VH-VL binders against Putative dimethylsulfoniopropionate lyase DddL (dddL). Designs and how they scored, part 20

Target 1, 232 residues: Putative dimethylsulfoniopropionate lyase DddL (dddL), of Cereibacter sphaeroides (q3j6l0)
Amino acid sequence: MHSLSERVEQLRLNDCPDWLYLLHEFDALYRQGSDGGSRPIRTHRKRVRDSLALIVEANPAVNDRPPEVKPVTAHLGRALDLGERGAVQGMSRALARVAGRLTWEYGYEKVPKALARKYAYCEILGPRGPICAERLILGFVLFAPSTTYPQHSHKDIEESYISVAGAWSENDAAVHAPGSLILNRPGLEHRITTGDLSPCLLAYAWTGSEERLNQPGMKLSSPRKARIEKGI
Key: E = the ipSAE of ESMFold2; O = the ipSAE of OpenDDE; V2 = 0.75 times the mean of E and O plus 0.25 times the DockQ between their complexes.

## First folded at step 4 (VH-VL)

Design Q15 (from D01 with heavy chain W103S, light chain N93Y L94W; framework fv_dalutrafusp)
Fold by ESMFold2-Fast, scan of step 4:
Structure Q15 (fold): chain C 232 residues (1-232), chain A 119 residues (1-119), chain B 107 residues (1-107)
Amino acid sequence: as target 1 above (232 residues)
Amino acid sequence: EVQLVQSGAEVKKPGESLKISCKASGYSFTSYWINWVRQMPGKGLEWMGRIYPGDSDTNYAGKFKDQVTISADKSISTAYLQWSSLKASDTAMYYCARLYDYSGYFDYWGQGTLVTVSS
Amino acid sequence: DIQMTQSPSSLSASVGDRVTITCRASQDISNYLNWYQQKPGKAPKLLIYDASNLETGVPSRFSGSGSGTDFTFTISSLQPEDIATYYCQQYDYWPLTFGQGTKVEIK
């Protein structure tokens, strides 16, 4: 034995009912509309559910990370309250049970200071989450009201967002209500703008190869370029 | 209509260089991986490697890393597979294929380029 | 590299027969496995993705099952047009690897 951690039994998912409950709500979220949507959306929903079922059955290790907050997490209570009254009530309640155990962070090496005040994400299941998994990433991203999250993309990773609370649009094309899913295809840039009345809480899922999920390549596009393209 | 069209059959001698092509149409070429798959006469399928044309990122199977070069030209939506010095053991059918990232499968294939290397 | 082994390497069956092909991975690949059909002189065609999902336009007589390391591909009622070589392919880890193929013939 070299350290204290080697002398204690590894905590596993079945030992952590609050985490398991949260994963059950992710399954429910991705089960909605399973008979509808385009082929890519149906395939993505089923893949998330199937992958999640296999991960849960394997009873993976649970390694709670040190809790960490960001300025945007001051909005979390309001977002959870809003979600509790909506179509995704179960997810909001499950997340509330683990809120104090979340590690909120930035996915980029350098984040503009204005943006750093307006967003953060937390990984729940994945290579860097409290619930260990190599083939699926599940988490949340939280935005302050009136946030513009710059254009970004990543390769070999199929990403979905499902609104838990608040309203938002992608590339100024659509307004998305709680329960709606947006599927972001690999390699395509997308920009998120949140409504001005409430914070926005999105659940996200990333599917891809084990290698790619462990080393996603992400970058932010210039906010100035986005403004010029908008005609500002 | 998504289509991958490969260059015609090649007959070469050992030691010669060769570059074969795969021209894509009907979709955003820069948004999907193009993969190369080898099939030796009477044998199965071997994945050789892939390229993401949007940023020219490449991955190779270890067996092929030092044998071939994969490249792409975004301006003409064309991917390439290249040998600096062919060997008789390079005789095979070569397919290009588009990777569908949602489920890691090949959804569209080129018709194949037969490469014959003999002295 | 993940090794994919198919069994049998070849088989002969009669029209209407149930045909089963097995694919084994050298390590756990969850459900990250696809099945292809290749007819002589043609490029491969996707039949099954993510172990058990039937590709659009593929006849319902084709099916797949399994997870982890053991997978099966089944043709419930063999038709003359099903004469081909069938390949499994994993995409859990790079490099992507195929099984050696199973040649299906009519006797």
Scores: ipSAE 0.007, ipTM 0.512, lowest interface PAE 11.0, mean pLDDT 83

Design Q16 (from D01 with heavy chain W103S, light chain L94R L96Y; framework fv_dalutrafusp; at its last look DockQ between E and O 0.55; V2 from the best seeds 0.00; counts 0 for: pae O 7.9 > 2)
Fold by OpenDDE, look of step 5:
Structure Q16 (fold): chain C 232 residues (1-232), chain A 119 residues (1-119), chain B 107 residues (1-107)
Amino acid sequence: as target 1 above (232 residues)
Amino acid sequence: EVQLVQSGAEVKKPGESLKISCKASGYSFTSYWINWVRQMPGKGLEWMGRIYPGDSDTNYAGKFKDQVTISADKSISTAYLQWSSLKASDTAMYYCARLYDYSGYFDYWGQGTLVTVSS
Amino acid sequence: DIQMTQSPSSLSASVGDRVTITCRASQDISNYLNWYQQKPGKAPKLLIYDASNLETGVPSRFSGSGSGTDFTFTISSLQPEDIATYYCQQYDNRPYTFGQGTKVEIK
């Protein structure tokens, strides 16, 4: 009885159409819309698109991760519903197709109590995503209504948020709606707040070196007083 | 205008200690990596290491690990490269350079510090 | 460490000539490559970033192309002021590494 060790052939992106289509929506997301006259935003969008194109062309490995939920994922359904009605309905629909396969995480060793029920993120593409990539991270961040995501920054990582659903603000500067893009340059301290009525779903992209993206070292910033004392 | 101004040329003997400086101006010193690059006479560029003055995070190339110390004084926007014991082989031009975090390139350079170590 | 192999090590060309320098990475570094110009007795100067983007203020005769492992730097029309050593540099992983340099001279 020759146990045909069925060599479980490594799945690749082209074998996983739902993931592929989701990546197409990311491409569209970063291709469409205005850069608001911002060169950095334009450059970032191009970088994301170019990187994504190369990754897709390379037909990377797909390694499904065990699905994990967080308390905030109770709001995912509503967020998706809202997204389907908005400017980025394609993204919402594509995400919905893979919603049951997502691995939601906190990204911190110790998640603040205030965030434990109101925040989570999932990586779609990246070193830790089901879609393997080393130089780009794509994913989603989900916030419950009335959430304050504390001030933080990313060293050597450029980050963008594109709103899929819900209203939110960063650094109290503006209220963002679906389709709006925020660019967080490396080292830029930022805080996120969400509205009271609806969950907020954000698509995010990280660009940076392979080394940095593999070990992003997500840390919350110290309180303002502590930062001042440190001269930061 | 962004400027990196390095300390003057040094002539030392083997075994002596040395600390050279790179003073930054025209930007937020604590928000950008400062890098040190060695260039031996007639040779190419070698990345030695970097420091993030905001939190003093430091990285070294393996070749330079434990051979030099990179530090910064954010109060005076100055980065340092130091040796505890110089060797003749340390004779080189040393550049400090700012890393532009957005694109990973060195956009501003100091004028260089020539270090000559001879018996 | 990522090794950057630059070629040629030196070249001599006439004013107006097209000059091409290549850089090969030991592994795929995407477009995380920069090109620098170092004139004699001066610090390096950034010319091209992310493989193909011209730095502000740099003449248009300079260009870069490539991705992955193979990169090209070009001077479309060599000028006397272009006498320098040129370096490629990767920043995909630390340690950051440079090519060995290409010395460009005018005949």
Scores: ipSAE 0.016, ipTM 0.595, lowest interface PAE 7.9, mean pLDDT 91
Fold by ESMFold2-Fast, scan of step 4:
Structure Q16 (fold): chain C 232 residues (1-232), chain A 119 residues (1-119), chain B 107 residues (1-107)
Amino acid sequence: as target 1 above (232 residues)
Amino acid sequence: EVQLVQSGAEVKKPGESLKISCKASGYSFTSYWINWVRQMPGKGLEWMGRIYPGDSDTNYAGKFKDQVTISADKSISTAYLQWSSLKASDTAMYYCARLYDYSGYFDYWGQGTLVTVSS
Amino acid sequence: DIQMTQSPSSLSASVGDRVTITCRASQDISNYLNWYQQKPGKAPKLLIYDASNLETGVPSRFSGSGSGTDFTFTISSLQPEDIATYYCQQYDNRPYTFGQGTKVEIK
């Protein structure tokens, strides 16, 4: 028994206004301060914008994933409320429109128990969807208050974080406010620590070759390796 | 000032071994890929392979995989390209080049090492 | 491997002329293409990265455009010091590959 409702035409980005609107807000986010910052930061911002423009113009396939939550997603409402009051309010509004459709995940085969309660990420655009792309990954990372997140970048991936809501620091550097971008260099250990009073929501972007982004290979640092590299 | 300084010209006979060098200065040597590019006389550029000095990870173009060895010594910020047995077809200018952090463009180049292999 | 085809293989133009060279990839490489200048006896120098971005310190008469498979490099007003061979290079996939080069001479 076959009915017409069983025949689904492939959805594309132009068929999905909420996803398209969210991507427009990613463009806006990476356009802010495009004439400021260091050369690597300016180059990265332009690379993200140019890649995103080409992807949007191509009207890529959209394959909605089953919605999934993690313990940290209890903090999403508060993070979005905080973002409404900041420099990135457009992004917060766009994300709120799709909040119930997000697939929150860890991305690692093993996650330390303490960290599993305090973070999750959601890929919006990339090889894993929902919006299909091969040379750019865009998404969000959500952290509970007082979270320490160790991570290690792959040698071929350019990665940035932009604050949407909450306060955080990288490697005990300056505190980052909404709208601030940090560019993570390949191969370097980096640690994110969030403030004590509020959750932290970061937009992230990964750029790289098609081969590299389909198998990113990023892993959480082992405690022993992290201590050796930091001289602890 | 970022600099890549290569070893001097070499004249060799077929069957001889050779190791040429590329010494980096003015930046964190262990944080950037170093690439080797060949240019045969009167011909264009060919990417041979690369090394990440921080962990000695290497990638080779298929045609060069079994022809050369790429290595690095991070204690002296130097990358190497080595042949166990030279052929006349190895006659070329060899460049080392730094890969900019997150992309496949070469922002700094060595001056080149001319290798001549003749009987 | 991704094949890069440049045209023309050589050209001769007068000082002040607009010079255009093209580069075609055997498959879609998005905007993952760079342009280099190589003067006789010297190492290549990066001019344009990511198809259209001018490298720091490079004169504004040089420009690049294109995406996908077809790319263009332009010198808006040729100068004597621009005598060189110009190469495109893709980095969408390893091995990185260069075009065969376009030799630019002055009449």
Scores: ipSAE 0.291, ipTM 0.733, lowest interface PAE 5.1, mean pLDDT 85
Fold by ESMFold2, look of step 5:
Structure Q16 (fold): chain C 232 residues (1-232), chain A 119 residues (1-119), chain B 107 residues (1-107)
Amino acid sequence: as target 1 above (232 residues)
Amino acid sequence: EVQLVQSGAEVKKPGESLKISCKASGYSFTSYWINWVRQMPGKGLEWMGRIYPGDSDTNYAGKFKDQVTISADKSISTAYLQWSSLKASDTAMYYCARLYDYSGYFDYWGQGTLVTVSS
Amino acid sequence: DIQMTQSPSSLSASVGDRVTITCRASQDISNYLNWYQQKPGKAPKLLIYDASNLETGVPSRFSGSGSGTDFTFTISSLQPEDIATYYCQQYDNRPYTFGQGTKVEIK
């Protein structure tokens, strides 16, 4: 085991209580839900929680990413204030403790100019970190007020969003409030439209096989390009 | 009610072509993967490949790539498994199965199509 | 390809016995493992998904456990209608591979 390289101390999840507390809030968020939620939704919630429990138990590596902001992140403080006043206040408080360490990014190879000022996402747990995992991705998406975001289905993964703050609608139909879950399932196309008065903050989860979640260059949500998906 | 109904048993000679079908009903055909699974006589299950009928995306297990063609006709909600030239070693039961949404388990199976290839 | 090894390949047990089948993956597949039952002349039927979750309508005498590389399927009290071949199947990586099967018979 002789090495010529300098060794560095590897931070682990148990060394990072603010990250661990945030993951506890993700577990709570996915445990809570409608008693009448559909079977696919209840199954998805359990899958996220089971995967998260296995990951937390393994005490994974934590590799800080350089903090990055996007134009929309000017709204983050307001979104956290709104979330703190609602049913998911624990999540908002836990996220606030790590807010300065978040790496906000875009989920498109080529970002439409109009959308670049109205949204961004950050990964909390996943292949890119900061909390390293291969079989689950957790994070947040932040929208400015009056934002329309086209969302495309993913053939190889399950994807969910849970409202943390702000109002939003799905496919120009239902208005979703904090605590609501949307599951990206076959036969349901999702176009997210946020309210006029406040930013919208969503927690997201991707579950799927290691091969799909670890694919190089993979981004959250595919760009809208197919005519079939324009029907929303 | 979700149903996958496969075409009937086939008796063929080596060198003949064959196309067997799997007709889906009771769900949005274009929004779920359809998989093909082989079971040789007295043997276990082998995943052959799958198709996403909405955009015709296909994946094959390596041993079946270039040996069969998986296709779908979304206008009649039907998936197909096709050989251009059958071999005696293609004798098996063939199942189609729906992948539960984007997850990795097969919740509905066709009744199977027995293909017998002999001289 | 991920190899799935089931043990035993066959077994005989009496009605009411506890039956245990194991499945080992050639690499860590987390909990991405399913169990199927196949009765003679019939298509396979999903019993358990993601290692431990019962599919709708499956009797509670069936259970599964494990993660990583080692998985266990249990019938707590064998019934005559449980005579079948049982398969594990991983979906962590394509190709989706099955174990070779375990044939369960009544003694």
Scores: ipSAE 0.068, ipTM 0.653, lowest interface PAE 7.0, mean pLDDT 83
ESMFold2 (binder alone), look of step 5: mean pLDDT 93; pTM 0.942

Design Q17 (from D01 with heavy chain W103S, light chain N31W N53R; framework fv_dalutrafusp)
Fold by ESMFold2-Fast, scan of step 4:
Structure Q17 (fold): chain C 232 residues (1-232), chain A 119 residues (1-119), chain B 107 residues (1-107)
Amino acid sequence: as target 1 above (232 residues)
Amino acid sequence: EVQLVQSGAEVKKPGESLKISCKASGYSFTSYWINWVRQMPGKGLEWMGRIYPGDSDTNYAGKFKDQVTISADKSISTAYLQWSSLKASDTAMYYCARLYDYSGYFDYWGQGTLVTVSS
Amino acid sequence: DIQMTQSPSSLSASVGDRVTITCRASQDISWYLNWYQQKPGKAPKLLIYDASRLETGVPSRFSGSGSGTDFTFTISSLQPEDIATYYCQQYDNLPLTFGQGTKVEIK
């Protein structure tokens, strides 16, 4: 069974104002530029916002996870300070409030040692995040300066990255500014390279069916059995 | 409203210590790298190093690693460049500059501090 | 360290002339190159960032192009106020490095 099911009283989202505030900032982030971008980008933004609204309204369970750090998390303070500039300052402030409660992970079963020193991710909302949800994953990826995140792809999952802090490019195409959204379509490979001057903090969203987001092959560090499944 | 104001010109002898300053205003001092750039008389620009005042992290160009110390005092929004023992070859104009790290450029510069080292 | 080499080191041109300055990196720096103008007795001023993007408030006669190792900076019609030294600067890797500068004078 889940170790978190041993808690005497189950916390819910409305009991956790710092988590709720962070989710409000995710909503704001995915509303920026909703009138612009390609049709797939606009559709993805709307899908994330609609899913998030339904989840928040349902007041889901919140399972306090043990905090965990990785070598790259030494850069988190600088990334949050960078995010205080311009349009993404709300997200940076909201993330700062929960920074000590985050569970940073690698996601892959076998991580190259060089990459393990330069990146980590944390799930905020999802089947394995502190805020329970089955059809939407929201979180952050943190990269050290001069990091190449190797080519990867996701089957039947739409993934987006939105820049919170730091300079980065995808497939060497362009440097992305804070607030810009990159949509990674199912089945297409992509590679992320970060600049040499600062860490890079990206907010990410995965949309897909319950089955797809809970697949064993998704390379998630937290297996299905560790999460609360609402009686499934 | 963003300003970087540097300390005044200095005339020193070889072997003397010196600390020059760069006072920032009009923005969150702890959220931007401050960089030091040297320009010797009649020569080009030379990056010396930088400091992130929020956590005092520093990077130096190899040539300057053991020549100078870069520091900052966030309570007064001031960055410093310091020599323990000046040499005649330290004669130069010294600029502080704020880095916009998304495109690696300097968006605001101080007016410069002229340091002359002679006997 | 990435070495930046500018050509020419100096030039003299007439008002209205097209002026071209080149900058070569010792290794591939993609688009990670900025251009500055320094007038006598003044701190440098950003003109072009990311190889080709014009900074806000900078006259349209200034332009940049190139990628990889070879970059070009152009003034389409030289004006008297353009007398200055121009510098390229890479930000692909630390330490940050500048070209040696190109001095532009009116003949």
Scores: ipSAE 0.007, ipTM 0.426, lowest interface PAE 16.6, mean pLDDT 81

Design Q18 (from D01 with heavy chain W103A, light chain D50Y N93Y; framework fv_dalutrafusp)
Fold by ESMFold2-Fast, scan of step 4:
Structure Q18 (fold): chain C 232 residues (1-232), chain A 119 residues (1-119), chain B 107 residues (1-107)
Amino acid sequence: as target 1 above (232 residues)
Amino acid sequence: EVQLVQSGAEVKKPGESLKISCKASGYSFTSYWINWVRQMPGKGLEWMGRIYPGDSDTNYAGKFKDQVTISADKSISTAYLQWSSLKASDTAMYYCARLYDYAGYFDYWGQGTLVTVSS
Amino acid sequence: DIQMTQSPSSLSASVGDRVTITCRASQDISNYLNWYQQKPGKAPKLLIYYASNLETGVPSRFSGSGSGTDFTFTISSLQPEDIATYYCQQYDYLPLTFGQGTKVEIK
């Protein structure tokens, strides 16, 4: 029932050097972090690298999704230019090679209009990415200058951000530079604020079970959520 | 620093209700899953279920879903395992354990609560 | 549910011997496997996490390897204090499941 010709025509990861190169840069990003991280960070880095190695070895099918742009993608060229001058230039070069094939999306059913003009994300590897994987999500988040991405959390998903371009802070903490990794543990709320002069491009990785990564259950929260729950 | 302290041993009769506790200290209680693990006399470990105290979300192993209730009280950093009607087959050591990495490993365990149900 | 099967169920060896325990998952669980030690009357203690990583403070004679469905736990030189039951545990899918345990005794 299946022809040999149909099997030969299916694109796989080894047939797609630009995608493979991008995954190689994700491996480098999660391997070479100079931060001498804590055990949770080291464990997360190893989990991402090991999962990625197994996925690459399996030579999965590549099914490019229809390209989609959002208002914030007007900033992508500037972000990539900034990345070329920074500590993670390899990632910026790799991303530029596939920029026209990306599907940018919001991930939330209802997004405030102001936020909808200032951010979007794209999944590269994962259940919804062009490179199919069940236990690891790799992708990018792009922010316009002066963006406040409200408090949000993921249950049962361990998430990391690594800066590719631009300045940002999480929960009003110290400003993070390109190359730095921030680890967000499952269920912990975090808020992202970007600098005023430049867009911000973050690479992200999510680890979790197959079931959980297919239905991450992302939630936006307000500063008053904790007060309301305690007040009840 | 991190510690899980369980309530003391219980001796009960079939049909009685019981609620045992696991008090956490030394960390953010609402940021980690608390799991309950049963060990019947002379047998291995079996996972019963878990609770995320931050939002009271729960997961149960199918075998235990209609037999026990898992709950937590954020104000006193305590998780609970409850039976409405005990059976002799509930005789076991019960452990609570913190799950460090969402569905990862159990890094801290309570000392255990021995429950004996005499028929 | 993912079934975890350990082999052997019990094992007797001499001090200084190399001890090997195998754990097999009924489905591919990648590297999402941990190993625990339980001494009589005590709660289990984590030894190995994510298939091959040694927990802090655990002696280097303990090691883990494998991925997918087949995993191995090794004690390179058995010591008297290693008398215990050892459990593998998968964390790739709910419900979390343990192997039946391997009792290690000294002959």
Scores: ipSAE 0.006, ipTM 0.507, lowest interface PAE 11.2, mean pLDDT 82

Design Q20 (from D01 with heavy chain N59R W103S, light chain L96Y; framework fv_dalutrafusp)
Fold by ESMFold2-Fast, scan of step 4:
Structure Q20 (fold): chain C 232 residues (1-232), chain A 119 residues (1-119), chain B 107 residues (1-107)
Amino acid sequence: as target 1 above (232 residues)
Amino acid sequence: EVQLVQSGAEVKKPGESLKISCKASGYSFTSYWINWVRQMPGKGLEWMGRIYPGDSDTRYAGKFKDQVTISADKSISTAYLQWSSLKASDTAMYYCARLYDYSGYFDYWGQGTLVTVSS
Amino acid sequence: DIQMTQSPSSLSASVGDRVTITCRASQDISNYLNWYQQKPGKAPKLLIYDASNLETGVPSRFSGSGSGTDFTFTISSLQPEDIATYYCQQYDNLPYTFGQGTKVEIK
């Protein structure tokens, strides 16, 4: 059976001003540099901006997904309020306009219960996002206060995080300020820890081949003892 | 000034245990990976494994997983590579090297520790 | 494991010559490749990272190019102090793997 909606013309990005506005804020976010950022970071920023510009110019299809929430999304309002007061207020305002339309998910086949209560992500632009694209993924990840997002990796995907709200560190390094970018290289494991006082909202970008972005193969690191005993 | 200083040369017999060290200074030891690289006499470079001193997370190349143990002591900013029972085939120069951010390249290297195992 | 193969295994050239070394990966590694110089009795030294970026303090006569599976390292004008073994290394996936090395000598 066909539904009534199947008789409606395909929506495209230019028909959806709130989504287009959000993508303009992603462009702005990746256009801003950090003082003394590394060459790989500057190259990644340009790669994201150039890819995004081509995608926007192509006026891609927009497919509404059913909105979904996770326990951590109770923190979204607070995170957006914090972002509105900071260096990335434009992004926070743009995200607030579409907050009720987001599909929050975990991305892993199995998620520990403790982690499931404290994190979720949503894809905005990508193969599974509301805005269709094959070679770039843009989205958000939200963490509750005092969250440790364990060691994880992805194959052949270059990933960046930019702080929108809240305090966090990666691999026990320096605390990252709003607007700061951290770059995660393909195959290298990374761990995220959030501060105790506030939720943390990160914008993320994934670059890679069409095949890898369609099937990213996200995994959490297994306990080392089990791997040693298995001979892997 | 970032520096990695390795322990001195070792001459051992097969079956003996050994633990060599790599002492870091000039940076936050717990924030960077320390890698171990082997070079057999007249041969090329082989990556053995790495440790993240902040949480003692270790990764090994499959060939070395059952041969050595990598560890670190945060209180003295020192990483270790150890064997429970040395073999003649373990004769090599061993380097420690720091991993530069997420780029997978080694920006600072120790001077090397020569390990000779002979009967 | 990703296998890295260098060519040639050794070469001899004159001071001032342009020297090229190639490195092949057994699978696509994008631009995730570094080049190191190792002089006799010394630890390796990073020269080029991410296929084409010159490390700080390294002379401009050294350069790198390539992407995917085929990479080239070039010394535009060979100097006596460049006598060394050169290694490529991939970091697309663990374990990190090195090429077998290319020994550069003066003829």
Scores: ipSAE 0.000, ipTM 0.434, lowest interface PAE 16.1, mean pLDDT 82

